# Designs tried in a protein design chat: VHH binders against Uncharacterized protein AF_1353. Part 2

Target 1, 325 residues: Uncharacterized protein AF_1353, of Archaeoglobus fulgidus (o28918)
Amino acid sequence: AEEKWKMKVIWHVDTSGEPFMDLSPDGELAAAVDWNNAKIYLVKPDGESVVFDIQGQDAVKPVVSGVALKDGVAYVLGSYEDFVGIRKYSWNGEVGEERHGWAGSVSDNILRSPSGNHLCYLITIDAGKQELYCDGVKMTLGGDYYFLNSVSDSGVVVISSGDGTHVFKEGNEVLSFNTSNVVAYKDRVLVNEEDFLRVYDLSGNLVGEKEGYTFSLTTLLRWTLLPTERYIFRYEPLEDTHVITWDIKQVETLPGFPQFANDHFVVTSKNGVLHCYSLKDFHEVFSVEMPEDDGLIKLSDDGRVMLVSGENGGYWLYVSSENNF

## First folded at step 17 (VHH; from T4 with Y31H S56Y)

Design V5
Fold by OpenDDE, look of step 17:
Structure V5 (fold): chain B 325 residues (1-325), chain A 123 residues (1-123)
Amino acid sequence: as target 1 above (325 residues)
Amino acid sequence: EVQLVESGGGLVKPGGSLRLSCAASGFTFSHYTAAWFRQAPGKEREFVSVIYYGGYKTYADSVKGRFTISRDNAKNSLYLQMNSLRAEDTAVYYCAAGPRFWLSLKEKHYDHWGQGTLVTVSS
């Protein structure tokens, strides 16, 4: 029997601005940033929430560039009055800061691995000088302006500058590519070279390739390609989502644009509706009308908690009807 | 008052080069996503290149390998180095700035625009 459940909104906040958000893999904690008002909401699946002022005592409103949840703590990357870096929030309040650079420094982006076991953020200290922090370890970058592309559960870190990419493992560069379209999953990297999707191991061995399977970044810094343990989800322009195995074989097609995927579920959007499919057999486990235009989606590992944002703010936390928190 | 002012346009022969500049005032480019668009006569405005506030760059396929976008934070300026110019590159080129989180090829994602500078590529 196919398992299906209904999702209902149990929490909503009307915010505006950049929709930075995260949901813990276990679904126990959601973080949602009210960008224009410099506030962060932490929300539990039962609908209980707390809100903190990110600005604090600062005279200047911070510019938030992202948020990531790790071990029950929300890491808020931002440019603050006197520094660039992180302000940390737990359910109980602000629990710390990581201060870097100076008042003129700029925060770039923050990413955590799918499981949350690794967390990296990139900041620009000065023109031509950036610092990459991964799990508390700093790497100084110079000469070019980099973007943090991907962080894997195996600690693989991908950064790109222009049309060049560098792949790091444990602080050591292990691979480089002449394309900016590179993402990592565990110890493998997916690379869009020319008109090919290629999969490499960390030794640079080609594991697989497919002509015509290109991918790239889109709005809200989302990739059109989402790797998971069993499947790679790729959006085909003017079509739907291709379900690809790691041998680079298409095995299925799902309607719409892939918004989010974990090792258990994939969520696509089509015609204003979010569809969640089980990765066991690709049956639809739930669907909901989008509360607003295309924003961000996060889903818990068990598929029972979903955080949705609007394109310009607003957050909705969905929980399954059977959830009893 | 936010203002973007393009410069550097002009007449150039095919195969030639131009460097466009965009000077920003009232805001800091390093806090925004910045892009170049162009509009040829009788055609829709199209994406040319974008630089994310973190420095990530991307280009339209039609200009990739020929154009280079860059930013000078000290001068609060955006640049477009155009090499190997072609007749089809003839257009009014616009500088645009939008929210930091956009890596977008769409006009709607950019809030601030310059008046444009004309680039004519002709023999």
Scores: ipSAE 0.017, ipTM 0.421, lowest interface PAE 5.3, mean pLDDT 90
Fold by OpenDDE, fold request of step 22:
Structure V5 (fold): chain B 325 residues (1-325), chain A 123 residues (1-123)
Amino acid sequence: as target 1 above (325 residues)
Amino acid sequence: EVQLVESGGGLVKPGGSLRLSCAASGFTFSHYTAAWFRQAPGKEREFVSVIYYGGYKTYADSVKGRFTISRDNAKNSLYLQMNSLRAEDTAVYYCAAGPRFWLSLKEKHYDHWGQGTLVTVSS
């Protein structure tokens, strides 16, 4: 039987600035940053919310570079008055800080793994010196200016620069590529080399390839390729979402741009409408009109909680009603 | 008071070169990401080039291979070396500073702006 349900807005807040947000995989906690006002909202599925001032007693407004949820705590990466690093917030308030660098240091980006079992963030301490923190372990990077591309549930970490990509496992570099378009899923990496999509294992063995398939990072730090356990979702420019297996075979096409995917659902956007599909058989589970033309989407593992942002702020938390079909 | 002052603009023939300068006062340039934007007549302002705090540089596709961004910390100044200039490069060029994070390609990410300097490429 095809399960279908309707989604309703249970919580909304008007914000402005960069739409940094996260939703826990179980859907029990959402984090939403009001970038311009230096505030963070934590929201539960019942609509209850708390708000904290990220600036606090600082004389200078922080510049937030991202947020990630892990174990019920929101990790806010930013450049603060006297340091660069993390401020941590739970439902009950601020619970800690991770301080690095100095007032002039720059925060780069923060990522968690799909399950939330790994969390990494990247910062620039000085010219030519960056620090990567993964699960509390520091790695010093020199030379190029790196970006944190991907963190997998198996602890694979991908960093890239204009000159290429480095892939790490357990603190050791295991692979490198001459492209910046690299994403990891568990112990595999997807690589856009020239005009090919290639999948490698961590030993460097080619698992599959497809000519003409490419992917890239968008302005909202969203990849046009989303890997899951069973499928890879790739956006074909000016077309739709291609559903690809790990042997690089297309098995289905879904309308629109792939906004988000987990191991159970994929959400696409087309003509101002969000569509959620089950990965069991690709039937549509629900659809909702987008509150704005573009933004970010996060969905819980069970497909019952969805967090939506506008491109320049604003957040909507959707919760499923009982099965309607 | 924070100020950015651009200079070096002017009239140049196609294929020519110009070097733009941006002098900062009231703050230290090296503590920030800095960028060049430009606005052609009747068009929206567009990104040209950025130098990140860490020193990494990137360019708009339209200027890659022709323009070079650089920073002199001692002079608290930003530069844009413009070679092989084209008619389509005609614009008011703006210096910007302010982002303390990786996202640096949009105007809203920059806190400080200069008044701009006009570059005209014409035969």
Scores: ipSAE 0.021, ipTM 0.446, lowest interface PAE 5.5, mean pLDDT 91
Fold by ESMFold2, fold request of step 22:
Structure V5 (fold): chain B 325 residues (1-325), chain A 123 residues (1-123)
Amino acid sequence: as target 1 above (325 residues)
Amino acid sequence: EVQLVESGGGLVKPGGSLRLSCAASGFTFSHYTAAWFRQAPGKEREFVSVIYYGGYKTYADSVKGRFTISRDNAKNSLYLQMNSLRAEDTAVYYCAAGPRFWLSLKEKHYDHWGQGTLVTVSS
């Protein structure tokens, strides 16, 4: 018999506007943006928090387009008064900026890789011209309007423009596809094309496929296919979460929609409840009633810290007890 | 300064087709999720279809398989191809744009609205 963990809300704030948040993979720092009030909260798993004013001395409220944590620093991507780019916050305050473009430039989105070893963001400088920054290295893009789909731990970067996708490694395009439904895990690229799930290596070799295993990006910008080291989690509408091995064979079914996964755990939601399962044996590690009907989920690598947003505002930080009692 | 302008509405017989267009100006359209809503006489405004910047899209059940949403970010334009039209499709159709993060079916998530274009399906 397995003993379930008890998860306790140790921090909560009411906010408004678009939810932007991140949780470091080690669970030691959470970041949450109060979009309408231009604030960022940094929170530790013991419940301590600090708050900073993202607007600062600017005359105009920034438009935040995302946040990512790297090495104890929150990178807040936004359109600021006279530039587009990053304002950086650590526990003790603002620690820098990355300034690009001009007052008319706009921020697109920011992602980190699952382990946090890579961080990329995309900005639009002028009509039809964007800049992609990955780990401080700039790439200029033109000819279309792109969105950043995925950044893998091995440095694979996926961008898409509606009906097409470009895949980069070390600043070089290595693959392209005629679909926008493309994500990466390490050096593997997962593609929904021609009613197939297809998996390619970076040389373009097909290493797995299955007809009918479609996937896409849903509301709240959540992929219906979540790759991890051992398993791929795929949402089949009305048929719950399908657990697939890398040889594209279904080996398990879990209830609900796959909200988040890392190499050790998957969190699904069903009927207003979040369920966390260990990837060692698929036992349920904990369950938590969702504070709102929908929202975003981040979980630490050890499964013990979970950050939840609501679709209508608010953030909740959950932490496990040692003995679940 | 911010404008969404619909066009392409009109009178059409049942089974016919129309293509609606929405031209955006005064804001960066590529930051926005774009949607069509409609309001039949005497009814509340209801969701029809939505498309995210990267091409991801969803439809109301009542129009799926008959309507196609698309966008052209270079022209700051949104489109709705309406095929196999029925009398119950008669409504004022509104173009809407909201935060790009949310591919939302909910009217409250859209910041900008057009004035609407009337579609009448009648023999």
Scores: ipSAE 0.012, ipTM 0.409, lowest interface PAE 8.3, mean pLDDT 87
Fold by OpenDDE, look of step 19:
Structure V5 (fold): chain B 325 residues (1-325), chain A 123 residues (1-123)
Amino acid sequence: as target 1 above (325 residues)
Amino acid sequence: EVQLVESGGGLVKPGGSLRLSCAASGFTFSHYTAAWFRQAPGKEREFVSVIYYGGYKTYADSVKGRFTISRDNAKNSLYLQMNSLRAEDTAVYYCAAGPRFWLSLKEKHYDHWGQGTLVTVSS
């Protein structure tokens, strides 16, 4: 018998503004930002939560650009009163800051690797000057309007500017592409170029390609999808969503619009219901009705904890009813 | 207090070029995502282009390779360079800002809108 479980809401908060959130891969900690009120909630799977004021003593409300969980700490990327950078929160409270730039600087985006072993964030210090911070190491970028596309568990970092992409490993640029549709998974780079889906190693060797089986970075970002060990995802606006294998030999059709995927599960949304499928055999492991139109989704690696934001605000933490936390 | 004001629209011949501008007040473009939409006569408003707060850009298929979105942080302005204009590009063009974080090409995800500027492409 295929394994299935039921999910239940264990925690909920009403919020408004941009939905920035993260869930640790093990599901032990969720972070949810109340953007308009400059607050961050940290939530455990048992429903216990703490809340902190991101603004603190600042006279100006911060502009949050993202949040990422690493080692039990929530990294809140934002433009604060006097600086751009990070405020760090653990269960016990604020535990630190990373201050960069000045009051006029801008925070761009923050990404962690799927396992959480790497964390990068991008900031704009001045006009035409951006800085990329990965695991505490700064890299100054010599271009305008870079976007942090992807961070892999192997420390591969992908940034794009316009239609160009740069791939970094250990602070060194190792690859570049003439497309913005590039993501990294471990030591592989997935590239959509010239109507081809291509997979490269870090030496630039083509590992695989398939014509017509392309993806867009826009789609991936919208889904908040991370490449998995076996699959990438493709969305066609007028058709069902597909899951494509790394070797580009297998295509699976899933009902609904994908909202999230990890190495083990994919979540789709259809008619107000979230469906979670195992990537092992694509059987449905659970489904839940959303209380509102869904926004972002995060799912633990074991599929037993799910954090969901509403399109119009609010957060819901779901846990497996079989889990005794 | 938040205001978006488009400019640069006008009459242009097919194959011509125009540059639209959108000046923002009451907020800082560089902290937000900004987009261009357009509405042709008798048609629904449609997505044209977006530049996200991080600088990522995307375009509707119909304008790819012809239009370029950009922003000037110092001027707190958004731009749309339109080249190789076609008759089907005729529309009122709207500047929008303050979208939801997840990538969206839908109007409902943008909080602030300009009044629009008319672009007419005609021989």
Scores: ipSAE 0.008, ipTM 0.257, lowest interface PAE 9.8, mean pLDDT 84

## First folded at step 20 (VHH; from Ya with A33T A50V)

Design Yb
Fold by OpenDDE, look of step 20:
Structure Yb (fold): chain B 325 residues (1-325), chain A 123 residues (1-123)
Amino acid sequence: as target 1 above (325 residues)
Amino acid sequence: EVQLVESGGGLVKPGGSLRLSCAASGFTFSYYTAAWFRQAPGKEREFVSVIRYGGYKTYADSVKGRFTISRDNAKNSLYLQMNSLRAEDTAVYYCAAGPRYWLSLKESHYDYWGQGTLVTVSS
């Protein structure tokens, strides 16, 4: 019998502004930012939550640029009253602060790897100078036009600049491309070059390619291509999600837009409904109506905890009805 | 004072080309995401193209392959090269700027707007 379960909302908060959020891979902790009110919620799968004021003693509300969970700590990237950098929150409260930029600096974006074993964020210090921080290590970049595209579990970091991309491993640049559409998964990179989707290893060897396949960054800073251990999920415009193997062979089609994927599940959205599929055989394990359109989705590795946001705010935490926390 | 000023609009025949410019002043334009929107007569304003501060670009499907967005940070300027113009491209074109940390197709996410420049495509 195919494994299926029901999902229920166990936590909800009304927020407004940009929907910055994260869910730990194990589903044990969710982070949700109330952007307009400068608050962060940490939520456990049993519905218990704490809320912290990101502004703190500052005279002005911070401008948050993202949040990422690592080791039970929420890293909030933002521009604060007198600095640009990170404020850290655990369940017990604020646990740290990293000051990198100052007045006039700008927070760019923050990403963690799928497992959470790597965390990077980018800050524009001044005109012509950006700093990339990965796992506490700083790299100074010549310019102020970089964007952090991707961070892999193998420590591969992808940054784009204009129509170009630089790929780093352990602080060393290993690859570059003449396209901004590059994402990494472990030690491989997926590249949209011209009208091709190409997969490269870190030595620059072509692993696979397919003409006509493209991917890009969309609103809410989501890619139309999601790599996992076994499959690559690519959204075909005006169609559905193509399930592709790493040799760039299509093996399945799933309805809708791919919202999120891990190594075990993929979540797609179609006609206001979220569908979760097992990557074992692509059977549907659950579906739920979206509370609001065009939000973000995060799912735990076991598929039992799901965090959903609206595009302009609001968060919903779903848990399996069989979960008794 | 923050200001965006569009220019380059005018009358053009179908199949023709125009290049729009947007000059920014009063703020560090290079730190912002910039976009073009347009509003046709009797229609709502719609997204045309966006370029993030880092240069990442995306386009509405209706203009993809025909329009090219670009920016010159040294000149605090945004451009829209419009080729193969069609009658349905007739609109007032607006330049907009928004937070650099976001990539959005929604006009509500942009903080600053120009006055617009009229593009008329007609035989």
Scores: ipSAE 0.332, ipTM 0.685, lowest interface PAE 2.2, mean pLDDT 92
Fold by OpenDDE, fold request of step 22:
Structure Yb (fold): chain B 325 residues (1-325), chain A 123 residues (1-123)
Amino acid sequence: as target 1 above (325 residues)
Amino acid sequence: EVQLVESGGGLVKPGGSLRLSCAASGFTFSYYTAAWFRQAPGKEREFVSVIRYGGYKTYADSVKGRFTISRDNAKNSLYLQMNSLRAEDTAVYYCAAGPRYWLSLKESHYDYWGQGTLVTVSS
C-alpha cells in the first residue's frame, strides 16, 4: 500500500552564480536562473525548455535577487539598468515588467506563498526607504532595513529588521515580535523567542510553545523550520529533523536536514542523499543521490517532479519513472 | 575610499568578554551583508558570524551562544559581542561586507575587508 517510485534526471543545465529557482506546486513549470550569464530557463516535466536573456538590450548586466512562479509566469526580481523591480517571463517570452526606483536602487528578495496564490517582493529605493509589493499593492517602509521573511496562503506577510518582526494581514499590521525568526503558515505564525518555539494565531493568542526548540535562517536563505498543514519540520542542529504537530508535540524523527516540504511530502538531506517521505505515514517514497554537496530543493505537490540546484549554480530536474509525458 | 576599520581587540582572560566594533565608510554600508571572520595563527581564516541587511544572523557552531553580532546602520557600524571567551578564540578578527544578493557565506563573496583586530585569550 506504500507508494514508492524512482526519480530520474530528465533535464540538466550547467550554470554559475546564485541558484535562484522555483517550481510550480503542480510541477508543470520550473524556473532556473543562470545568475552570472543573466539568463532564465523555463522547463517542463517532459524536459522541454526555453531560455531567455534577462539583460536583453541593457548595457548593464542585471543583478538578480530572486525568482518566483505564479500562474505560469516567472517573476524575476532584480536591479536592472534603469530600475529595480520585476521582469516577467512566460513560456512564450518576456511578458512584462514592474519598474520601480532608479539605477541606484537595490532589489531585496521575493517570495510566493506555498500555493502560489500570493506573491510579494521587497526593494530598496533609497537609503532608508523600501517598498514592499504584495499582489500589486505597495507598502512604503521607512527607517529600518527590512527583509521579507514569509508569505502565507492566507495572505499573511512577515517582514523583519534587526531583532524585530512585523506581521501583516490585508495590509494591516496584526502582530509584532522582538525576534527575526518568524515564519507564517496560513493564519498562524511560528516564532523563535529566546529558547522557545511559540505558535501564535493572528490575534496574538499562544497556541503552543516548547522550550529548547529554536529555528533560524541558514545558508541559501533556508529556514531550519518548515511548516505544513499537519506538521512542522524542525532541524535539531547536528542531529535530524523533528516532526512536530501544531500543539508542539514531537511525533516522529526523520534523518537529516529538512530541505523542502509541502502538505504532502518532506524532503531531507542526509549524507549526500535526498530522502522524500510521505506525510501520510512517513514512509520513504524515493531517494536520490545529491548531484552536489548542497543546494536548493523544490518538490511538486504530487511528489513526482523535483528541482535541485547546486550551491553555486547548476540545475537538475527530476521526474518520477511513472510520469509519461 | 571604502574602508572598514575594526577596533576593540585586546588581551582578555578565559571566561572574559570583549566587544568588537567595525566602522564602515566610503560606501552605503546599509546595503550590504556584514560578517565577522577570524584567523588564528597558523590556521585558515574562518567564518564567525554574519548579519544580513535585513538583520538575519548566523553563527559558526563554535561561537553559538557566546557571540552576538549586531549592526547600527545609522552609524555605519558592525559589532561583535564576545562572551565566555576561550583560548581557542584567539585570532585576528576581520570585518567584511558583501552584496546582499549572495546566498552563501563564502569568503570570496565579501568585497570589502578591514585590517583586522587581534583578540588574545590567555590566562
Scores: ipSAE 0.508, ipTM 0.779, lowest interface PAE 1.4, mean pLDDT 94
Fold by ESMFold2, look of step 20:
Structure Yb (fold): chain B 325 residues (1-325), chain A 123 residues (1-123)
Amino acid sequence: as target 1 above (325 residues)
Amino acid sequence: EVQLVESGGGLVKPGGSLRLSCAASGFTFSYYTAAWFRQAPGKEREFVSVIRYGGYKTYADSVKGRFTISRDNAKNSLYLQMNSLRAEDTAVYYCAAGPRYWLSLKESHYDYWGQGTLVTVSS
């Protein structure tokens, strides 16, 4: 019976519009986008924050479609006045852009790998043409309806349409599937195919499967299946979190929906309460009431910094009470 | 003032077609997620279809293959082409726009709503 950590809100802002946020894995920087007002906040775990105007010198307000942190820099994917792409912000201000397309091009989405060592974004240049950028390297796609599903720490990139999925490694397609419900962890690919959960290696060998273990993408763009190094956390078709190993054997059930997981912790939500469990022994490390009924969650690798958004606006940064900063 | 105005509703026989339009004004509709919802007599409002900028679309299972959503971003307009209409499609149809949640199926995710246009499917 270990004593639970006390988590305190050390920073909060009221915002409006679609929540886009990220928290660095080391917990040293959070980014939060005020979508309707075109602002980005950068926040440290001691509560200090800075704010920047994403519109800058543009005459037209940007349409942001995501944010990701890499090496202390927030990459803000958007449709800007005369281009589509990235505006970059560090603690001391705007530090660069990646400009593509033209004023009519649109941004699709941006993801980083769990450790942050890979960052990819997808944009639509024109009808029938999308571009995928991963770590600064472009790949042109022959469609205009793809979505970026997953980017793994080993550089596996998964893109899907409503009809199927393409899996890339080092710029080369290595697998394809007839379902859009596909995610990757390192060099493993998890597929919801018919009534099965299936795990493939990059050579296409089936390494595990289980009938009835389905998963999908929710309306908040959260997967109902979250792979980590040791465990996979799954919600469908049940109300609770099922914990399975990579040989597809259930070892635990946790209450609620799996909101976020890393290699050390899983955060679930049930009845308006966030519960964090250690993956060493599944003891509950902390619990807090959610500020709103639904939202997004990110947690640092050590479990001591948590960024929460509301569904209808707002961001809250929680830190362990042992942080006396 | 923000407005969404539906038009194109009416009476149609089963198996017929109808095209709904929604004109937006007072905001930059072209960059918002746009959707159609409907409410049949005595029922709760339900999702019909959604489209985002760039053309990605989703449909309720009951209308897949029969309804087509589209938008004209230059005209701030949203459309719903309804084919092979059935009596069960009788409802007031609403257009909606929201700045959050790509491909959102929930009505609570939409900030702007039209007043609705009635579609009646009967002999």
Scores: ipSAE 0.000, ipTM 0.312, lowest interface PAE 10.9, mean pLDDT 86
Fold by ESMFold2, fold request of step 22:
Structure Yb (fold): chain B 325 residues (1-325), chain A 123 residues (1-123)
Amino acid sequence: as target 1 above (325 residues)
Amino acid sequence: EVQLVESGGGLVKPGGSLRLSCAASGFTFSYYTAAWFRQAPGKEREFVSVIRYGGYKTYADSVKGRFTISRDNAKNSLYLQMNSLRAEDTAVYYCAAGPRYWLSLKESHYDYWGQGTLVTVSS
């Protein structure tokens, strides 16, 4: 039997501004942006950290709109002095840039797939013209202003506007919907339409639905529905986290709001406490007091490293230490 | 000095329409996320809609399909087109602006606020 895990804060920094952070799925690297001071921290699970100046020699402070980790490199999406795009940082410093647009262009958002095998970002070049970059491949978008909702491990990319959603696979639109509440997991697309949760395959076949199982994007750009390999975690106000199988049947209820999930664990929050549950049997693996009332959560695939932000700044890196360690 | 000034409020019958405007000054409006909030009598202020520089929009569930947010960056203006108005839409409507990368429905994430404009939906 596994021992009860104890999670200890091994790294913390006070920052200010909107939290942007990522944690590699293997837990070996965390990235955290001090938004107002234009700094990026890279942190290892032993507590060692480095910090880099995102502004560098620019005359103006960059405006960061996201960060994602891929292969030991932090991709910092921002609006920089004379371009929009990416500045890249590894443990030993800046290792590259992806420059687009011009000084008036604006960065929108960046996402990686759950395993980190796909990375996409969206930028606005000028009014009515955006560019989506996925794994280095550009797609030009026009006619509306889109937001990047979701990138799945199989390369499904979901973009939305206030008028609807478009779903792409390998650069080709495969589905569209008249709602912005759409996310993907592998080749499945989960849609909140007409007061239903609906699940479609990429051929447009409806493979599951349930009336009343709505979901949306809320505070800090968190979805109230989190799909994983075996389960879908959905917030029911006043009824906690519902654990749903892909045939849209509830099999479990967990206390609190579902803050983060991967294929092995789900982290919920209730009464100021983060609770982590194993998806093998739903036993509680650890719990910790939240450092602030709200914030972002990332957890490694093995559950042993957790990165937590405050809503208005601050980052905490938790690492498991066992009794026999 | 940053200022946001709302206009276009008034009395309207149920099922009617109004268009609210918000004029921004003292900053480069195009670099800010802009939002509408409202406060009904006796209630806390609540989120209505938000629009980013890049044009991404989202709406509170109670107004989705009836309200449309838009902005004109050249005129430093934010708009809210309100259709199919209901008595529950009666409120003071506030224009707000925050850093362009705050995508939050919480009022605490917005630094600049207008004085509000009253919308009354009554027969």
Scores: ipSAE 0.006, ipTM 0.369, lowest interface PAE 9.7, mean pLDDT 87

